# VH-VL binders against o04291r164to392: the designs that were tried, part 11

Target 1, 229 residues: o04291r164to392
Amino acid sequence: DANNPAGLLSIAEEALAEFLSKATGTAVDWVQMIGMKPGPDSIGIVAISRNCSGIAARACGLVSLEPMKVAEILKDRPSWLRDCRSVDTLSVIPAGNGGTIELIYTQMYAPTTLAAARDFWTLRYSTCLEDGSYVVCERSLTSATGGPTGPPSSNFVRAEMKPSGFLIRPCDGGGSILHIVDHVDLDAWSVPEVMRPLYESSKILAQKMTVAALRHVRQIAQETSGEVQ

## First folded at step 13 (VH-VL)

Design t5
Fold by ESMFold2, look of step 13:
Structure t5 (fold): chain C 229 residues (1-229), chain A 120 residues (1-120), chain B 113 residues (1-113)
Amino acid sequence: as target 1 above (229 residues)
Amino acid sequence: QVQLVQSGAEVKKPGASVKVSCKGSGYTFTDYYMYWVRQAPGQGLEWIGYINPYSGGTTYNQKFKDRATMTVDKSISTAYMELSRLRSDDTAVYYCARSGSEKPHYMDVWGQGTLVTVSS
Amino acid sequence: DIVMTQSPDSLAVSLGERATINCKSSQSVLYSSNNKNYLTWYQQKPGQPPKLLIYWASTRESGVPDRFSGSGSGTDFTLTISSLQAEDVAVYHCQQYYNLPLTFGQGTKLEIK
């Protein structure tokens, strides 16, 4: 049964496999973004989805922090995601190898008063891989996946997070290589036609979430003493 | 004033079913989880499950999953819990309770309880 | 399943004296990432439903008198009534909400000595 610890672990492991196929493979038709606007901050390689369900973005960059510290920072979503209103962890299930499953309710601010704010009900799985890499992956829980029922959403539009997250690989000499995948369906049909591009653009998703996360952790790394990346 | 009012006491024979109602008032019924908890005579509290009154989605304690059915009627702000295939050890007071001011699973307002007695 | 165990099963305390009720969980209910203990205390007077007293182990619900306090972390929690009043005669329950199924302690009956 998907409402018990073994069932939740199965959902978590499937989410991990799907996330990794997006982060390191071709599960999404990725199109590399040809640089950002001119500026001194080259954060890494960024790609966006073409012709997929929902919208997706991927980034890869170097950070001068150890993998677990990077994961700790990025799990604190309100600290770096401007539109994140709140994050509530409703349930915590220990997993093997020191991993953890969280059931999370997230509320977002709306970018406009013309459309209702979005919220998310998700499973987040954090674990350390054999090679010392750390992974934090996340996906929505729905009737199709199973799992415990999420909070009422009468004031929000329940959006879907498809398998997404962070893969954080240690570097020789210190620091990490950070891979980020964001893959969401913001229910663009529920907004007025003039606003739909804001909810259907993988480029906007990259700018607001994927790049923001990488930029934030890199900024913290530079503010912390000069650790090797 | 937030209040949960439950249906009256029931006496049942083994093998029967019982359906307890819980009417919420003084708040927006669909904004809070609704929980069902029971207390057998001289025993502690036992969680049965919860329902999201907005979506109708349910989550059951595995112990009750095959016998309990929770539903809501949003139009009258009322939740229901039906327990089937009753046994004598199902004799208990059955409570409904609302989620607290935050989303996590603690309960801030409780109904008065419904005594269900199962005897031959 | 997280088993919640209260001690003592019953307690008699003189009016105006301190009452202490303990609750122990079979595994930690502290989540280090948010530094919160997923632990609640309820008061249940005879013939009445439970009433919320404390959540997050130490946060008093609105309208609960200051003489009630919660403390502890991880697996060991305490409800303290600093100066017992006659109206405090009740059964007290702890509950964890760290994960499902939600579970309660067996209850501690508090009486006037």
Scores: ipSAE 0.802, ipTM 0.909, lowest interface PAE 1.1, mean pLDDT 90
Fold by ESMFold2 at other seeds, look of step 13:
Structure t5 (fold): chain C 229 residues (1-229), chain A 120 residues (1-120), chain B 113 residues (1-113)
Amino acid sequence: as target 1 above (229 residues)
Amino acid sequence: QVQLVQSGAEVKKPGASVKVSCKGSGYTFTDYYMYWVRQAPGQGLEWIGYINPYSGGTTYNQKFKDRATMTVDKSISTAYMELSRLRSDDTAVYYCARSGSEKPHYMDVWGQGTLVTVSS
Amino acid sequence: DIVMTQSPDSLAVSLGERATINCKSSQSVLYSSNNKNYLTWYQQKPGQPPKLLIYWASTRESGVPDRFSGSGSGTDFTLTISSLQAEDVAVYHCQQYYNLPLTFGQGTKLEIK
């Protein structure tokens, strides 16, 4: 059943439902990051997880780009994620509803020479919702989920991505409202004790990944409009 | 040099099983997918499945799912494919092949092939 | 399943002349997000295993002579041998790796006229 497109769609739809419950709901116990102030330089609202499996971060902000352009930028992970070494799409499966399923191998740089770099084997599902929103959600494929087996990870520690992604809602008059959720388990117990806080901190995840994505797409929006913020 | 060396030809009766071996050398065996592909006489190539030799995880073509079993022995850098309940239309050359350097599902190095003949 | 169809089934071409082999997929194997065609060409000489020639539709594998080139996009692909050599007598196969199951064309036998 690993080659079954219906089985992959089922995994994708579960990931979408879990992602949406995190992005717009209370599936994670969210705590807003203290120190975010309103102003012309404000990127939006950022929250981090409290008392959940793994670590998670969420952001919501306005972007002066159409939803499809935002999705295009954010799907190109190496262009905005500093630690992303490579993203390879190994398989592409049409979802039968106009959506697309990708099977993706991602390698990350290690932040230190004391621990092995992480990699990910994931399913990424892109689709348009009934309300006109565009969604890109992603989760790891494991023996527990099913699906095709991923590439060898002999030089990496295989990390887990829990349902994560981008919800991009069109605004009246142009632009988008962007919701981002990152939820990962980086296998912190595989690193030396001194380094473990770097792999267990929702705040570091927010700074390095979630906020970085929002800043990047907002910067591109200003460059394409000629706007100086 | 990267090489894949397969076991010798086999002659089998219908209903039997065959197990083909493939030994990799000149590279880190556990870093690359291993594929199995067959070719009936005068016919095209048919993908059977692939295995991740690091984890032992497998993915099969649905056509072969119930009859094919792929395994590895990391200690001797060897992959195996066993096909059970053989019938005459399983007569083919069976190839192992390694994934390409960019890690997607194309095959950059192939074994020499193992002829399996199934006849009564 | 994505069906790969090659044409012709066989052809004969004079030494030094151009040989053209076509491969058509039943579905597009171009992924717009990365702009890559998930298509590979193999050469299989008599009594030998296949040998990788071209991947991503147009990228030559290391050590493949530059007389071999791949072109096309989406559903229609071409392998061209610009100046046929005697050693190019083989069966040529295309393969898609856009999704599983991996599938091959039926092969095209190339001979010297």
Scores: ipSAE 0.783, ipTM 0.907, lowest interface PAE 1.1, mean pLDDT 90

## First folded at step 14 (VH-VL)

Design u1
Fold by ESMFold2 at other seeds, look of step 15:
Structure u1 (fold): chain C 229 residues (1-229), chain A 120 residues (1-120), chain B 113 residues (1-113)
Amino acid sequence: as target 1 above (229 residues)
Amino acid sequence: QVQLVQSGAEVKKPGASVKVSCKGSGYTFTDYYMYWVRQAPGQGLEWIGYINPYSGGTTYNQKFKDRATMTVDKSISTAYMELSRLRSDDTAVYYCARSGSEKAHYMDVWGQGTLVTVSS
Amino acid sequence: DIVMTQSPDSLAVSLGERATINCKSSQSVLYSSNNKNYLTWYQQKPGQPPKLLIYWASTRESGVPDRFSGSGSGTDFTLTISSLQAEDVAVYHCQQYYNLPLTFGQGTKLEIK
């Protein structure tokens, strides 16, 4: 069934396929982001969703680190995502192809006292593709997907992560091309009407999560290159 | 303070069903996973499954998936485990146990156990 | 399934002496990304349910005396009672929670010599 390693791998590979179609394709109606900066870091493209379920953001940029190092940094979400309170891995399943499946419970800080904090119950899949790219993708586990039931959420609003993650391609000559997709449904209807736009803004998602991740990795890459100043 | 109190011993014939109850007190019942574990005479512990008492979502050990049913009644802070099509090798003490945290699958408080004897 | 094997099956130790119980998993229960060992020890006194002693291999539960310690990593784990007391007579179980199904060792019966 879906709770055994083969069933979980099937969920993971479907999530990977959906993530890739968003990261490098047009599965989401992407709109280039206006007004973030005049040319984000000279190398990078940021887009936000239009007319999709939930909200989504995408970024693509160059990073002077090898793919596995980029993945290692970004998997440590509490170290760079300001609103992330905790990430706890409840189960670890080897994928049989050298990849790894994690079942993860994530708590986020509430941005205000007017709305309950969000939490997530997700499957995260890390693997290397045939072309040498490294991927880390993640999606919520729900009754619809199958898989083990997540922890109680009585003090949180259980949000949904749609297939999201990082695609990290090695560059000719060194470094990596990093593609990021964040796609979530924060259950905006569970907040007071006046607060709903904050929970439905793909621009805010991009600023707080997608751009933050890219900026963090690029900052570490620069610090590694200039170890002393 | 935190306690799990289970229903009393049961004697059943092969082919019957048994439903064990587990009442939690001294904590917020819906904030913690509830596990079911059994121990046959002279044997080790065997995990049956767990339930999220808030949502009612369940996860079963594959061995028991087709015979075990876990439910909760939130209004009385009580969990239930029903095992059907009983066999003599289902004779065991059945425990409920609460998660130690919502973040991991270890058990910090256990019920006193319910002896289920299956004989003809 | 991850099989948990304890040794010895039974052990007799004099009061005040050190008791050592081993638990071996058929696969590593250490996750390198978070550097945690997904292993728990329980104490089960005669006629009683199991009681949590140690989780994450080496973290004592609140109220557990410091004579109980857990050690080891990966596949090999040890529960140590540094100075055995009469109240420590019990069966001790290890449990992994690295993945499902959750599995327990067969238990180690500890008696006073």
Scores: ipSAE 0.803, ipTM 0.909, lowest interface PAE 1.1, mean pLDDT 90
Fold by ESMFold2, look of step 15:
Structure u1 (fold): chain C 229 residues (1-229), chain A 120 residues (1-120), chain B 113 residues (1-113)
Amino acid sequence: as target 1 above (229 residues)
Amino acid sequence: QVQLVQSGAEVKKPGASVKVSCKGSGYTFTDYYMYWVRQAPGQGLEWIGYINPYSGGTTYNQKFKDRATMTVDKSISTAYMELSRLRSDDTAVYYCARSGSEKAHYMDVWGQGTLVTVSS
Amino acid sequence: DIVMTQSPDSLAVSLGERATINCKSSQSVLYSSNNKNYLTWYQQKPGQPPKLLIYWASTRESGVPDRFSGSGSGTDFTLTISSLQAEDVAVYHCQQYYNLPLTFGQGTKLEIK
């Protein structure tokens, strides 16, 4: 049963598998973003989806922080995601394999007063892979997936997060390789037609969320490298 | 003033079902979780489940999953909990309670309770 | 399931004196990522439903007198009534909301000595 720890772990492991296939494979038809190629001042490689359900963005970059520190920073979504109003962890479940499952309610600010703000009810799974990589992946819980019922959404449009997250691989010289996937369905039909491009653009998703996360972690890494304490 | 008012006491025989109602007033009924909790005489509190009154989605304590059914009627701001196949150890006061001001599973307003007595 | 155990089961305290009630969880209810303790205290007066006193282990609900305070972290929690009043005669329950199922302590009955 999906309400039991074993059922929640099954949802978590399926989300992990799908996330990894997006992060390191071709599960999404990725197209590199213009002007986001490697270079001296580049933050990393950024790609957006073509012809997938919802909208998706991916980024990959180097960060001079160890994997657990990167995960800690990125789990604190309000600290780096400008449009994030709140993140509330309603339940914390040990996975039994050393990993952790969180049930999370997230509220976002709306980009305009013409459409209702979005919220998310998600399962977030954090675990260490066999190769020493650390993973934080996340996906919406719905009646179709099972799992505990999320908070009422009468003042928000409940958006869907498809398997998304962070894969953080340690580097042999120190630091980490960070892979980010954001994949969402913002329910674009629920907004006026003139506003729909804001809710259907994987490029806007990349700029507002995926790139923002990578920039934030890299900024902290620079500040940490300059500190003696 | 936020208030939860429950239906009156009931006496049932083993094997029967009971349906307890809980009417909310003084707040937006569909904006808060509704919980059901019971207390056997002289005993502690036991969580039965909760319902999202906006969507109708439910989450049950596994102990009660096969016997308890929670529903809502949004038009009259009323939640219901039905417990089937009653036995003598189901004798308890049944409470409804709504979620608190923060997004977490604590309960800030409770109904007055409904005594359900199961005896032959 | 997280088991919540209160001590003592009953307690008699003189008016104006300090009352302390302990609650232990079978596993930590502190989540390190948000540094919050998922622990609530309720007061249940005779013949009445429970009433919320404290949530997040130490945050007093609006309208609750200042003499009530919560403390502790992880697995060990304390409810303190700094100066007992006659109206404080009740059963006190702790509850964890760290994970499901939601579970309560067995209750501590507080009486006037």
Scores: ipSAE 0.826, ipTM 0.923, lowest interface PAE 1.0, mean pLDDT 91

